# VH-VL binders against q2ft37: the designs that were tried, part 14

Target 1, 241 residues: q2ft37
Amino acid sequence: MGHHLKRVVSPKSWGIPRKTDKFVTKTSPGPHNKNALPIVVWARDQMGIVRNMKEAKHVLREREIIVNGRPVRHPDMGIGIFDIVSIPKSGKHYRILRDKKGRHVTIPIDEDAASSRLVKITNKTIVKGGRIQLNLRDGSNVLTDKQYKSGDSIVLSLKEGQKNEIIDHFPFQPGNMAMIIGGKHSGVVGRIIEHIPVPGSLPNRVILKDESSGESFETIDEYVVMVGRESPAIDRWGIEE
Key: E = the ipSAE of ESMFold2; O = the ipSAE of OpenDDE; V2 = 0.75 times the mean of E and O plus 0.25 times the DockQ between their complexes.

## First folded at step 5 (VH-VL; framework fv_fezakinumab)

Design c1 (at its last look DockQ between E and O 0.65; V2 from the best seeds 0.78)
Fold by ESMFold2, look of step 5:
Structure c1 (fold): chain C 241 residues (1-241), chain A 121 residues (1-121), chain B 111 residues (1-111)
Amino acid sequence: as target 1 above (241 residues)
Amino acid sequence: QVQLVQSGAEVKKPGASVKVSCKASGYTFTGYYMHWVRQAPGQGLEWVGWINPKSGGTFYAQKFRGRVTMTRDTSISTAYMELSRLRSDDTAVYYCAREGEDFWSGYSDYWGRGTLVTVSS
Amino acid sequence: QAVLTQPPSVSGAPGQRVTISCTGSSSNIGAGYDVHWYQQLPGTAPKLLIYGNSNRPSGVPDRFSGSKSGTSASLAITGLQAEDEADYYCQSYDSSLSGYVFGGGTQLTVL
């Protein structure tokens, strides 16, 4: 079918052996960018919880895999960093992160950690009725009456009856804690020192202090996701509580 | 012929650590989660945690977090459970148990014979 | 104590039927999580008896059956035999504990 890639050209972020199979599943259009991992690649190749595409299609038809609170029906649906992937009937829940090499890493988490997700705000739009729509990094949207800025992070509830309620907010500003999700500093948690706007089409620069080493480093604002405020406990975002 | 062969009995002092091994054969080791379950003498079963041998991901019962570490060596199809800062109420038989193929249920279809860990002064 | 409650003991004569209950709550069986059953003969490791509430693995006699209703599950043993004398445990998942839970166990005595 037309939804597969040669394995040697697959995105590095998928964390699959590039030379073990000639073809892998391509991502279909969805809420994540080109680095999104197809749910089938995750389940079969990273996790080993399905054996092949036929088993994967069966599992998805039965709505047994939940991503960010919604059943996944298509094997090429993409998942990305900070997504919550659940197999609720067996009590298994996971958060997707990235390692230092930029590959997707799957962290098992408990029920409470799986009840919310962190999402970066990319921009906002005024919609009918004068309400504010926050457009999120994963392609989803949330309505709000509060003031938020591009680059901030919000925490959305995944609990039944409260889905997509904003339950926390981490402003993008100096002094607050961020996680780096791309480039050579992927996986580093640091404190923002400075945001340096750059004219034109080039990415804005961000200077951070690595909390573990104490040294400063630079990245682009695309790779910065706020994971807390001033609190040092923020550097443990995404680990099991 | 699925088989889980565990390491031999251990006697430890309080404060020490113990590492129990579970060697799998007769199936694809990385295709199934491995659970650890313990049973104190004369008592019932208590779940300790699981490891996914494919990814190396682990999840521990709250009671054991901070004291238990589960690892594996895929080259020899062996899972390990290490329990640190032992105390006398950690005396138990420790079982490894393979999670069954039923994707949505989380049952254990094959069990090791158990490893007795005795913690005494 | 045990999240899933089982009677401490049950007994029956050879050839008779016994049932073993497993009572949970809204955070486990009542939330729709499956129940599994294990048999532990004296001096041996547990053995899977029933999975997914009512499924019997190959090699388990059809005189063992399981069911689930509401917040409870039941293991039925018909045609009771002397070798059925063992401990029986139910297992489920509990969302409040984020973990797997076993019943306290039921000691079956064949009279």
Scores: ipSAE 0.728, ipTM 0.894, lowest interface PAE 1.4, mean pLDDT 86
Fold by OpenDDE, look of step 5:
Structure c1 (fold): chain C 241 residues (1-241), chain A 121 residues (1-121), chain B 111 residues (1-111)
Amino acid sequence: as target 1 above (241 residues)
Amino acid sequence: QVQLVQSGAEVKKPGASVKVSCKASGYTFTGYYMHWVRQAPGQGLEWVGWINPKSGGTFYAQKFRGRVTMTRDTSISTAYMELSRLRSDDTAVYYCAREGEDFWSGYSDYWGRGTLVTVSS
Amino acid sequence: QAVLTQPPSVSGAPGQRVTISCTGSSSNIGAGYDVHWYQQLPGTAPKLLIYGNSNRPSGVPDRFSGSKSGTSASLAITGLQAEDEADYYCQSYDSSLSGYVFGGGTQLTVL
């Protein structure tokens, strides 16, 4: 397969101008899949920290960009929501989020915030030996001996020597704080008021309430990511765009 | 050549706000982060924060969070720094400074001439 | 007060070598962050003198040099000239503060 796609058919979530060039980098299979933004597109088109692909490749060879605690090697590697992007040498750290239009947005964050990442558990698999493999929304997985539920969020450490350790857990339940990451209410952070199971193959419904505005929002399980318990655990939750 | 032209001196009362502008020329404005650094009279340099002119993303020093707002107008290649709830110890020369070409090192290679902000009752 | 510690003043005669130290900690220089140096002539804005520990921008004479070791950095000026009389600041990043930090500045007097 080619490494490029027509820029005009690039995902809307990338939020990039489509009439500048004929082609744009295609995301390689991997993390976040269809919801992924190529790191070069992020760096060049969104952040403007590299000018072109050549420069991007140079920067990546020098391991200047770290994603979730690992150096990025390829310009077509995908990043997505809740990923932590770091530029260690300059002390710049970012969290990737989604705005109301479903576009990737980049939020600068502190060192402390950059030391961990949030990820949703999509399902679980019992692996050989009886351990539990948590399959995560970004396509990655972690092994654990603890019991978690699908729909819950876990916080993974990105600290050296402690990488991918589960350091916190946010259950999917009424009363806890969540973020909507899809649909027309993308970007909204609110408290789960009600979880409404729907019989059949239809998605379950979730009612969230923005406590600041008092407004209620309805969405589906797939679009809900737990971001805290009584309060959100993340300092900054994106742009109100 | 790279030039950063800042707005003129300001005199403000305590509790007021001040907005300093920095017009960039001689380079692609959206291609470089812009930093703000201040210097109180007879004192050293103090980093205030940076803005990514392309994305609009900002990051402030802890000391100024909640009180400083950095913005930009890409159409006129101008960066702004607004500081609210001014107090006497905010009296300083405020500099805009372009982040260096080596983005990965975190230095400033070009500086404006500075804008004196005086806060006095 | 400043996160990076500099001597408040140094002096030298024309033609001499002077050194300005910048002492940090494990959260900044010791953490591997680059050190940069700025020269500020009286009544002027700072000017980049050294970046990336030891690199000179265009227009900066080779008599200026920077180095870094451990938790400290140093600016060396050889062949001291009258026009070198200025304030010098080191700058780095501090992870504990999540921000860029400057030294307290060093006033260089040419005797």
Scores: ipSAE 0.905, ipTM 0.952, lowest interface PAE 0.5, mean pLDDT 94
ESMFold2 (binder alone), look of step 5: mean pLDDT 94; pTM 0.956

Design c2 (at its last look DockQ between E and O 0.69; V2 from the best seeds 0.76)
Fold by OpenDDE, look of step 5:
Order: sequence, then C-alpha cells, then structure tokens
Structure c2 (fold): chain C 241 residues (1-241), chain A 121 residues (1-121), chain B 111 residues (1-111)
Amino acid sequence: as target 1 above (241 residues)
Amino acid sequence: QVQLVQSGAEVKKPGASVKVSCKASGYTFTDYYMHWVRQAPGQGLEWVGWINPKSGGTFYAQKFRGRVTMTRDTSISTAYMELSRLRSDDTAVYYCAREGEDFWSGYFDYWGRGTLVTVSS
Amino acid sequence: QAVLTQPPSVSGAPGQRVTISCTGSSSNIGAGYDVHWYQQLPGTAPKLLIYGNSNRPSGVPDRFSGSKSGTSASLAITGLQAEDEADYYCQSYDSSLSGYVFGGGTQLTVL
C-alpha cells in the first residue's frame, strides 16, 4: 500500500490546508481506520511541533511521542477521537476530540487526565476459555470477566502496571451523558433522553439534550459515545468551531 | 535575531482586567509555543501557562485557571495574556517566553523584557 | 514555597568555583524531567543559561555547567567573575502540579 495521499483528497476531518503540498501522509491501516489522523500530520500540520517528515521520524525514533501509553514508531500511525497523546519529556498531554464540523481537535489536558482514556465498546466476542473480548471503536480490544454492553463506554488506564485495565464504565442508557462524534451534530455533549430502536437494518435513533442550551438533538447509535453518568467525566469536550 | 517585544507597564485597580501583548519577530511565530511567566517584586519566577500559536491551544497553571486567557494573532505574530479579577498579589512583571527549540525538553530560550502590572487601590 | 528548593544566596571570590543546588522531588526532577537554569541580572529578564540538564546555549561560557542526579540538580560556575553576580533559577516540570516549576532563586554575590 502506498504511503501517500493526494492532499486535495485528504479527509476533511484532518482540518489541514489542502493547497500547500501535492501529497500528504496516508494513514496506515490500524486504529480508527478511516477516521484516523496520521500522527505526522497531527504533529506537523496541526500542532507544529515538528517541521517536516525527517524531523518527525527522528522524534518518533526517540520515542518522544506517546499515544495511549505506547510510543509511536511510525509517522503514518493513526490517531483518533479520545486518544491520549503525550510528550512526556515536556509534560504536555493532549486528548483528541472532534469539533462540530467533525474535524480533529487537540485539547491539552492534565497529567491525571492523561492517565486514562475513554473508548466505546462496539461489540463483544466470547473467546476460548469463556472470557469476554470487548471490541472497541478504535479497533483495539480488551479481555474482561465482567459484563458490559455494546454501546457502553469504558475507561482504560494508561498507567504503568495498570495498562488497559478498566477503571470506569459509562452505560449507554437514558439519563447518562454522551457525546455525538459523527454527523451534523458532532461535538455536541448532552444527556441521553431516549433510545429509539428501529426495526430492520436501519440504525437506532438516540435523542440527546444539551442541558446548557436546552436544545435536543437526534442522532444514531453509531455516533453516540457515553462520556459520563450524571455529569461528563472530563472537563473539556470538543471545540465549538 | 529572535525578539519578543512586550506592551508597556499597566496600572490597574483590584477587580479589573489586564491584557499584555508580546510581539514576536526573528522566527516563525507559529512554530514555537509561547509561555508566560510572572515575577512579583523581589520574588521568584512563576509559570502562568502556554499557548500553541499554531493551533491556538492553551494550557494554564492550576492557580490561574478561570482568570487567565491566552490568545494569539498569527497575522501579526503577537501573543496575548489577559488576567482578570486582578488583586494586589497579581502585581508582578509578566514575561512572555518562547519555548526552546528542543520542544521535547520544556525550557524557555528567549524572553521578553517583561511588562510590569501594578494592582493597587 | 517554591517547588524546587535553592539556597537563597551563595557567594564567592573572583576566580573561585561556586555551586548552586536545586532540590526537587519524585514528581519533578526525580521523575526524570529535565532541569534548566536561568540567569537574571539585576533589572533584566531571565536568560537561558543551561537547558536539558547540562547543555549550554550559544553565547554561554563553558565555565557554566549543569548536572542532574536523583532528585537534585546543580549549577556550577568556575572562574567566578564580577559579571556573574545575579539571580539564578532552576526550572523543571512537576507532574503532580501539571505545570512547569521554578526554584526559589539563588542570589550569587561576587566578593
């Protein structure tokens, strides 16, 4: 597979200028798939912490950038929503989110916030031995002996010695707080008011209410990520740009 | 050569706000984080926060969260720090400082001359 | 009060060697964060003196040196000169505070 993409056809979600260069780094297959932003594009084009690919490769070799507690090795590695990106030596940590236009945005966060990440459970698989494998939205998976439901969010620890331990759980249910991560209402954080199952192959509907504005939003299951219970679990959600 | 030119001294009343500017030259403004550090008279240095001029992202020291706002105008390579609800203990020289070329080490390689902000009734 | 602890003052005669200590904790220097040093002449802004524990930026004489060990760092000045009279600050990052931190500063007097 090629490593380059015509810059003009790069995903809008990357939020990068398209008329600067002919080509841009293509995201390698992996986490977040089509919704992924290459780490080099993040570092160079969005954050400006590297100037070019050569520098990017250098800092990656030096393991200067950590994603979800693991050093990034390749410039085409994809990052996506709710990923934690850290620059350990300088004490800078970031959470990747989406704005209301569906573009990747980077939110600086505290050390404590950077010690865990949120991820949606897409589905479950029973593995040999009777354990439950949670298949996560970012393409990763974790094993657990506890019962969770598809659509729920889990919080995974990124701390050394506790990596990938489930430290919290946000059920997909009315009354809990959620974020819309797709469609025209991307970035909206609200309380789930109603879950409306739809017969057939059509996606189920979800009604959320922004408690600040009082406005209600309708979306589908796929675009809903639980982000808390009575209140959102994190301080800042999305940029309203 | 790298230069950081800051706005002039300010005198404010308690409860007021102050906005200090820092105009950068001699380098690409958006390629380096800009930090703000203050120093009360006869006291040490205290980090306030940083802004990424490229993305506009900001991160503030816990002490100043809710009172400080850092912004930038990339068109004129200028960073701003606004501090609201001023009190007497906010009296200090405020410095803008560029994060070092080695972004990964977290140091400040160039400093403005500072802006004295005096808060008095 | 400062997260990093420095002696309030040090003194030396011209030509002598002086050392300024910077004592941190497991959440900053001990956590592996780099230590940087700044010189502040009277009435002026701080100037970067040492970065990354022991690196000198251009224009800084080699008589200035930095080191780091455990939870502490040290700035050494050899061949002390009258012009070295200034305040010196160490700086690092503290994970418990999620922020950059300075020492309390050391006033160096050249006798």
Scores: ipSAE 0.898, ipTM 0.951, lowest interface PAE 0.5, mean pLDDT 94
Fold by ESMFold2, look of step 5:
Structure c2 (fold): chain C 241 residues (1-241), chain A 121 residues (1-121), chain B 111 residues (1-111)
Amino acid sequence: as target 1 above (241 residues)
Amino acid sequence: QVQLVQSGAEVKKPGASVKVSCKASGYTFTDYYMHWVRQAPGQGLEWVGWINPKSGGTFYAQKFRGRVTMTRDTSISTAYMELSRLRSDDTAVYYCAREGEDFWSGYFDYWGRGTLVTVSS
Amino acid sequence: QAVLTQPPSVSGAPGQRVTISCTGSSSNIGAGYDVHWYQQLPGTAPKLLIYGNSNRPSGVPDRFSGSKSGTSASLAITGLQAEDEADYYCQSYDSSLSGYVFGGGTQLTVL
């Protein structure tokens, strides 16, 4: 009776500059890796879209599943929170979220919501020519001539002709809306009240207010993903109203 | 021997709600998406939404969002559609329809007989 | 009005050939989405005739055939029989509506 599902650890990504008109997204971000869900487990076990590994391999070989604008080829490739999973042939699109128990939850979304993805900036690198490379939580990178900060979220287009364009920006600052992606408050959407820097190697603290319940709570900055400014982008990110 | 057996006709007043059932047999219920499609008297077909019986995930046509809820009970292989705040223009036959073997192309291979819902004062 | 346009009616004599058109747009058929066809006899539920543009399910006679080109699709019925008298609907997916869409239906009369 002790049935167990093993989690697979996705390969780690390393920073490689991308071509301007061809975005190659690696679905193996740092925190993402430990909570990644293999695409075959998603398709067969969670969604029932395929019946077995043979069918899964066929579907992937035919490029019928698209993750963040890129066909998935390997059944063990991991997906994680905020990923956009599409089956374009039939017009079915999904966003991956995480519940309070740390399990992946799949939210069906419409075409408009599936045309962009939200991603947190984890670091910045200055590359040749003085341009700024944003290092993203999913392990991918984008170039920009604008000023963005670690901890901010950006919205990247997945539309043909606009792939990897930054089309929106949610600064990490008091007053803005965030979603919590880890710890006991996972899945909560709240407004940042205060960011408390902590000297040394300990995580910085963030105080938020869950405006649906009126209660304040504390978490670490690693678990905070900005999902809006004055209000969250409810229909786009699967955030509860 | 795929069969989709729907609940009987309903008569409702404006503002009420209705819950239509669709019991599946002859196949593995959780392997196929279930759709709901309606047809007003003398009119064409209109897609309402779908449910994935395995995951419980749903997706509704825009005009029904906020008024429709689709659920299922996998222990009895039954899908449900509930439509609230009924109006006279919701009078229609409501069909459940199974998405076909080629899930990737979005066609409906088996249909229930339909459930007539009449909304009148 | 229906997202996919079909003629309201067509007619033919027994043994004749008829066609039923289904005209869409760049957000559905023109975007490459498949077209499917359903037959609805009076007082009954729709029945699948053609899926994936041109495929016939088991039990559908080969005198029914489908095709798709550009933004349009067509259902052809050869060797017309009295039992073919019914309403016919095309169906596809529309990306602008994020939903599945049907034609307005075509009433076929067998003379």
Scores: ipSAE 0.670, ipTM 0.873, lowest interface PAE 1.7, mean pLDDT 85
ESMFold2 (binder alone), look of step 5: mean pLDDT 94; pTM 0.957

Design c3 (at its last look DockQ between E and O 0.01; V2 from the best seeds 0.00; counts 0 for: pae E 10.7 > 2, placed apart)
Fold by OpenDDE, look of step 5:
Parts: structure tokens; sequence; C-alpha cells
Structure c3 (fold): chain C 241 residues (1-241), chain A 121 residues (1-121), chain B 111 residues (1-111)
């Protein structure tokens, strides 16, 4: 199938119609992997800023779409949750999130908000020289001399001259704000009230509380992304349906 | 001059399908996207979807996905909209409307006169 | 009902200025998507009145003007005339719905 995927088996998270064409663009290996949405699908099927692959390729050739501070070159490049997508010529900026159904949603943000991105630390690796490489959820990594923990979130600068600098940090701990990005409670933003380690290979449990509704939600570590400390650092979280 | 001539009024039973045609003239049919918009009696406008006459590519409103099919016959510069599993609330005037060839114009500059589709038992 | 909110009706006397508002949200007008306006005379198909927020197609008099700010758009009609009596619809795109959206329409009555 090469660079194509049968539309009927396209991820539900893409939220695209499946009966229109036999195939759809397959996400290339890279950022977000299985959780990625091809940029052409985003642009065409979700945003409607292009109407076909030809237009998409044209737009990409002209460097009109920027993802996390880099121009997108290929239509099959994957984007995912918390990615920053910018269209410089229009001055438009967007953050990718997930809704209650786990579908990719696009949230408009201002230029200031678009100057940084949030990303979860999945694990750490010691590299030559004794520096710490943070392996991030989107598949990227950054080097640091500071100590962070797996499960924490960091905020990376996208500003010219200081790209990929860690400008903020949200520890994974009770009392801090988090977003659930998977499972049946995807899209929920709440305060972590309890972290329940589970012995063995089973995932640890996390209890979050939506302070607006007072409702508590249980999920697992993998689905939790810290989005703030006392308060959320982002002003818009998901789409209400 | 640009003209969009639509098929005549239709009366259908619930559960049936209707196919409305829109014949374009006065311009190159394949160079312009064609939109379909409907309007229930006494109600506002509702976007149904668009078709690229050149490629046959379509994009439907979420509400109509799985129930609407847009096609075209380039040989006669005609666009078609088929709506299946009709129900009473599908009663409306259906318009075809041309989108100018501007990149991401997002508006319709020429409209057909509309086709009334009545769904009644 | 409609994603874009319009007043159901507005009225004015001949020669007056009337304004029709179109209120959207951060997922459409607020997201930077252009707003377009259509005029629909009684018993007729919609006609493009304003495109790209403030542009007039050929044949549309300059007494019609459009503007956009924040999450809202506005259609202004100066020198109101009897033939302006019609329904007016704003239209944009909504990213959350992945589709083009219309306002509920505004019936303009010339007194």
Amino acid sequence: as target 1 above (241 residues)
Amino acid sequence: QVQLVQSGAEVKKPGASVKVSCKASGYTFTDYYMHWVRQAPGQGLEWVGWINPKSGGTFYAQKFRGRVTMTRDTSISTAYMELSRLRSDDTAVYYCAREPEDFWSGYSDYWGRGTLVTVSS
Amino acid sequence: QAVLTQPPSVSGAPGQRVTISCTGSSSNIGAGYDVHWYQQLPGTAPKLLIYGNSNRPSGVPDRFSGSKSGTSASLAITGLQAEDEADYYCQSYDSSLSGYVFGGGTQLTVL
C-alpha cells in the first residue's frame, strides 16, 4: 500500500469519512506514531484549508504550514496532541488537542501561545558526556542538565533563537493539573488527587478531579499529561460536545 | 454567462432516495468546486457538501455523511446530489452553488434556482 | 440552532442605516476564517453580497459593507432602500465541525 491506508481502517481519531475514497494518506513513521494525524488529512479533511492533495503539496512546498516551528515538507507528516500548527501568511496558529471521543481537534491560539508547546516526558536516557536525554511522547527528544521525571510535562520554546529550550515544567504529582489524553475519559482536565502505584506490569492508576463539576475520574499513567500546576497553563482544553 | 440549471421538484416517500442534478454552463465546469446547500421551508441555509468536478473528490458535512453522495458527469457539465434514507426533515429546497477558483475562497458566487424536495408519507 | 448567531429580524426606514450582526466563536470567525454574506430576496436563491469579510462582488452597491472583529462579523446597509427587504445570511467555516456554516438568517424589513 505504500503511503496509503485503506480509509475504512483509518483511525477513528481522525474523524474523517471512510466511504468517500478507498485510500487515504498514511502517516509516515515519525512524530506521534500511531497517534499521528497526517498533515494533509488535517488540512483537507478537518480544516478545509486545502481541498485536495495537489493543493496540499503546493501549500507545503511554499512552506505555508509550520509545525512546532518547522515547515512541513511532506503531506504524510504526522501531527498529534499539543502540536502547534501555524500558517504564517495568515497569522493563524493552532494547537492540536483531543475531544471527549479521542478525536483530533484543532484549537485556535494566539501568537504568544504558539511560541511554545507542551510535551510529556516518557523516559530518560543518559547520553555520552553524562547529559540527560528526555525522550518525549511525540517521539522527539531534548538534552538537559536538569533533573526531570518520567511523566512530567515540559514546555518547549518554539521561538527563533531558543528553540527546544525548556521554559517551564509541570511535575506529575498530586495537586497539579492534568489532562487525560486516552481512554474513555479523553479530554478531561482535572487536578490529580491521587496516584496509585500498582505492583507488577499493570499500569499505575491516577485519580483526577474536575473541579468545575466535582466529578472524579480514574485513568492510567499513560493517559495523563500534566498541563499545569495550581492552574492549567493552557486556556483552552478540548472541545465540548 | 454562468448558469446553474437544476432539475425539477421531487416528491418522495420516507426511506426513499432523491437525486438532484445541476447543469453548469457559461464556464469550465471542472475548474470550479460545486457546493450543495439546502433550505427547509421558512428556515435558514444549511451546507451539505462540495464536490471537485475535476477529480470527483467530495467533502460532506458531518450531518450528512453516510447518507449523501455527490457525483458529476463532466461530459455534460452536470453535478448530482443524491440523498438517501429520506425523512420528513429532509424537505427543503436544494441549491447547487459554484465556488470561485480562488484558493480557499470558501464562498459561492453563483447559485442555482434550487430544487424543492418534498418528503411526505 | 445555527452555529453563527444572527438577529432574527431587523428593520429600518428608507435612507437609514441598519446593521446585521453575525456572532460566532473561536472555532469559526474567531479562528480567522472569512465571513461571507448572502442576500436572499423572497422566493429566490441566495445571492453573494459580501465575500472575504468586506469585499463586494460586481453589481453590489457600496452602501453594503462588511466587517469582522473578534468572533463576530457585521453587515452594514446604508441608505436603506425598499429593494433591500430580504433575508441576509452570514457564512463561514467551522473547524470543530469540519464544515461550512451559516447564520440563522436575518429578515430585513424596510418600513
Scores: ipSAE 0.012, ipTM 0.535, lowest interface PAE 9.0, mean pLDDT 90
Fold by ESMFold2, look of step 5:
Structure c3 (fold): chain C 241 residues (1-241), chain A 121 residues (1-121), chain B 111 residues (1-111)
Amino acid sequence: as target 1 above (241 residues)
Amino acid sequence: QVQLVQSGAEVKKPGASVKVSCKASGYTFTDYYMHWVRQAPGQGLEWVGWINPKSGGTFYAQKFRGRVTMTRDTSISTAYMELSRLRSDDTAVYYCAREPEDFWSGYSDYWGRGTLVTVSS
Amino acid sequence: QAVLTQPPSVSGAPGQRVTISCTGSSSNIGAGYDVHWYQQLPGTAPKLLIYGNSNRPSGVPDRFSGSKSGTSASLAITGLQAEDEADYYCQSYDSSLSGYVFGGGTQLTVL
C-alpha cells in the first residue's frame, strides 16, 4: 500500500511496537540511511508532541519543528544519530543518540548545545575551482578549503548566519576516542588502537579498546564515529558510558 | 610572498569606535581564515576572533562579543575589525594574522605589523 | 586569567639549554589539541617558531624544539644565543571556549 510500511517490517531502531498497528509511515529519501527515524514517528509515537498525522502535518506546515537548523515540512523526513531537533515555541532542544541496543534515544539539551552538531565525514570530492566538498554521513555536504580526512568528525555551527561553519574537529587516528554506532558493539565508547585497510570493496577494520571494560575489540570503519581527541568529549555529547 | 598591511595608528576617546584594516596580498585572500589578536602595552597576546573571508562568517572571543565586528571586502582583499564602546583598557596593538590551509592545525604563519589603538581621555 | 600557564620569565647563560613550559587543561592541550609557539622580539609582531607541537617552519634553527605530553607542552632552546632574548608564547585551541587561547608569555633573558 503506497508510501506506508507495515509495522512488522519497520526497523527496530525506531522503538515502536511492531505488531500493534497494520502500517507505519515510510521514511522518505533524505539525508540519513534507511534506519532513519521519520519525524512523525518521533513526534507522535516517541515524544507525544502531536496526537495524530493531521496534527503532525499542521505542526510541520507551521515550521514548528527544526532539524539541524532547518524547518521540517514533510512528516516522512528522517532523523538519525547526532541530529539536533528543536521546538522553538517551547524552547526545547534535543540530540538524537543511540543506546547500547541500537535504538534511537532522545537526549534533552540546552540552547547552547543545540547551536552545533557532530557529524562524520564519509568521503571528499574535489569540485570546480579546486575546493573540497566533504560528504557527510547524513548525506549532506559542506565545502571547505581545509584538510580533513574520511572518518574524521567535525562540529558544524547551526547558528543563523554561520550555519555549516566548521568549529571543531576530531581526527580519525590512533589514541582518539570514538563511539560505535552499529553492529555487536553499538553504543561502546573506545580508543582507536589501529586502522587496518582492507583491499577491494570490503570494509576497513578498526581495532579499539573499550573504555568501560578495558578489552580490545574489532569493528568496521562504517560503525566508528569520532567523539573526541585524546581526552574524550563524552560529556559534551551526552553519551552514556 | 605573503603580506598583511595594516592601517595606521589611531587615538580615540572612551566611548568611541575604531576600525582597523588589514590588506592581504601574495595569496588567495578567500582561502584562508584571518585572525585578530591584540596586545596591551607590556602584556601578552589575546585572541579577539576570526573571520572566514569566503563566507563572511565570524567567531569572537567571549570577552569581545557585543563590541567587536569583523568584516571583509573580497574585491580588495581586505579584512576589518571594528571595536566599539572603547575603554582605556582597550589600548593595545591589534594584529591581523593568517591561519594556513589546515584549519584546526591552528597556527598563524603570517602576521601584520600591528595597529596601535590608544584610548585616552 | 590565562587559560594556558607559562612561567613569567626564564634565563640562561649563552650556550646553555632552557625550557619554557605551557600548562593547559583537559579542554585544550589535554583534549589533544596541538600547541604552537611564537617568538616576539621587542617592538615587532610575533613570529611562528613551532607548529603542530614539534614542527619547525623553514628558517627556524634546530636548536628550537617543542614537545607535548598530557596537559602540558614545552619549548626547549639549546645552544642559547644573545639573539634568543625575546618573549615566547604558546597557543592552542580550547573546545569549551570554542576558540584559540594563548599562554601568558615568557620573557627569556640571556645572561
Scores: ipSAE 0.006, ipTM 0.558, lowest interface PAE 10.7, mean pLDDT 83
ESMFold2 (binder alone), look of step 5: mean pLDDT 94; pTM 0.952

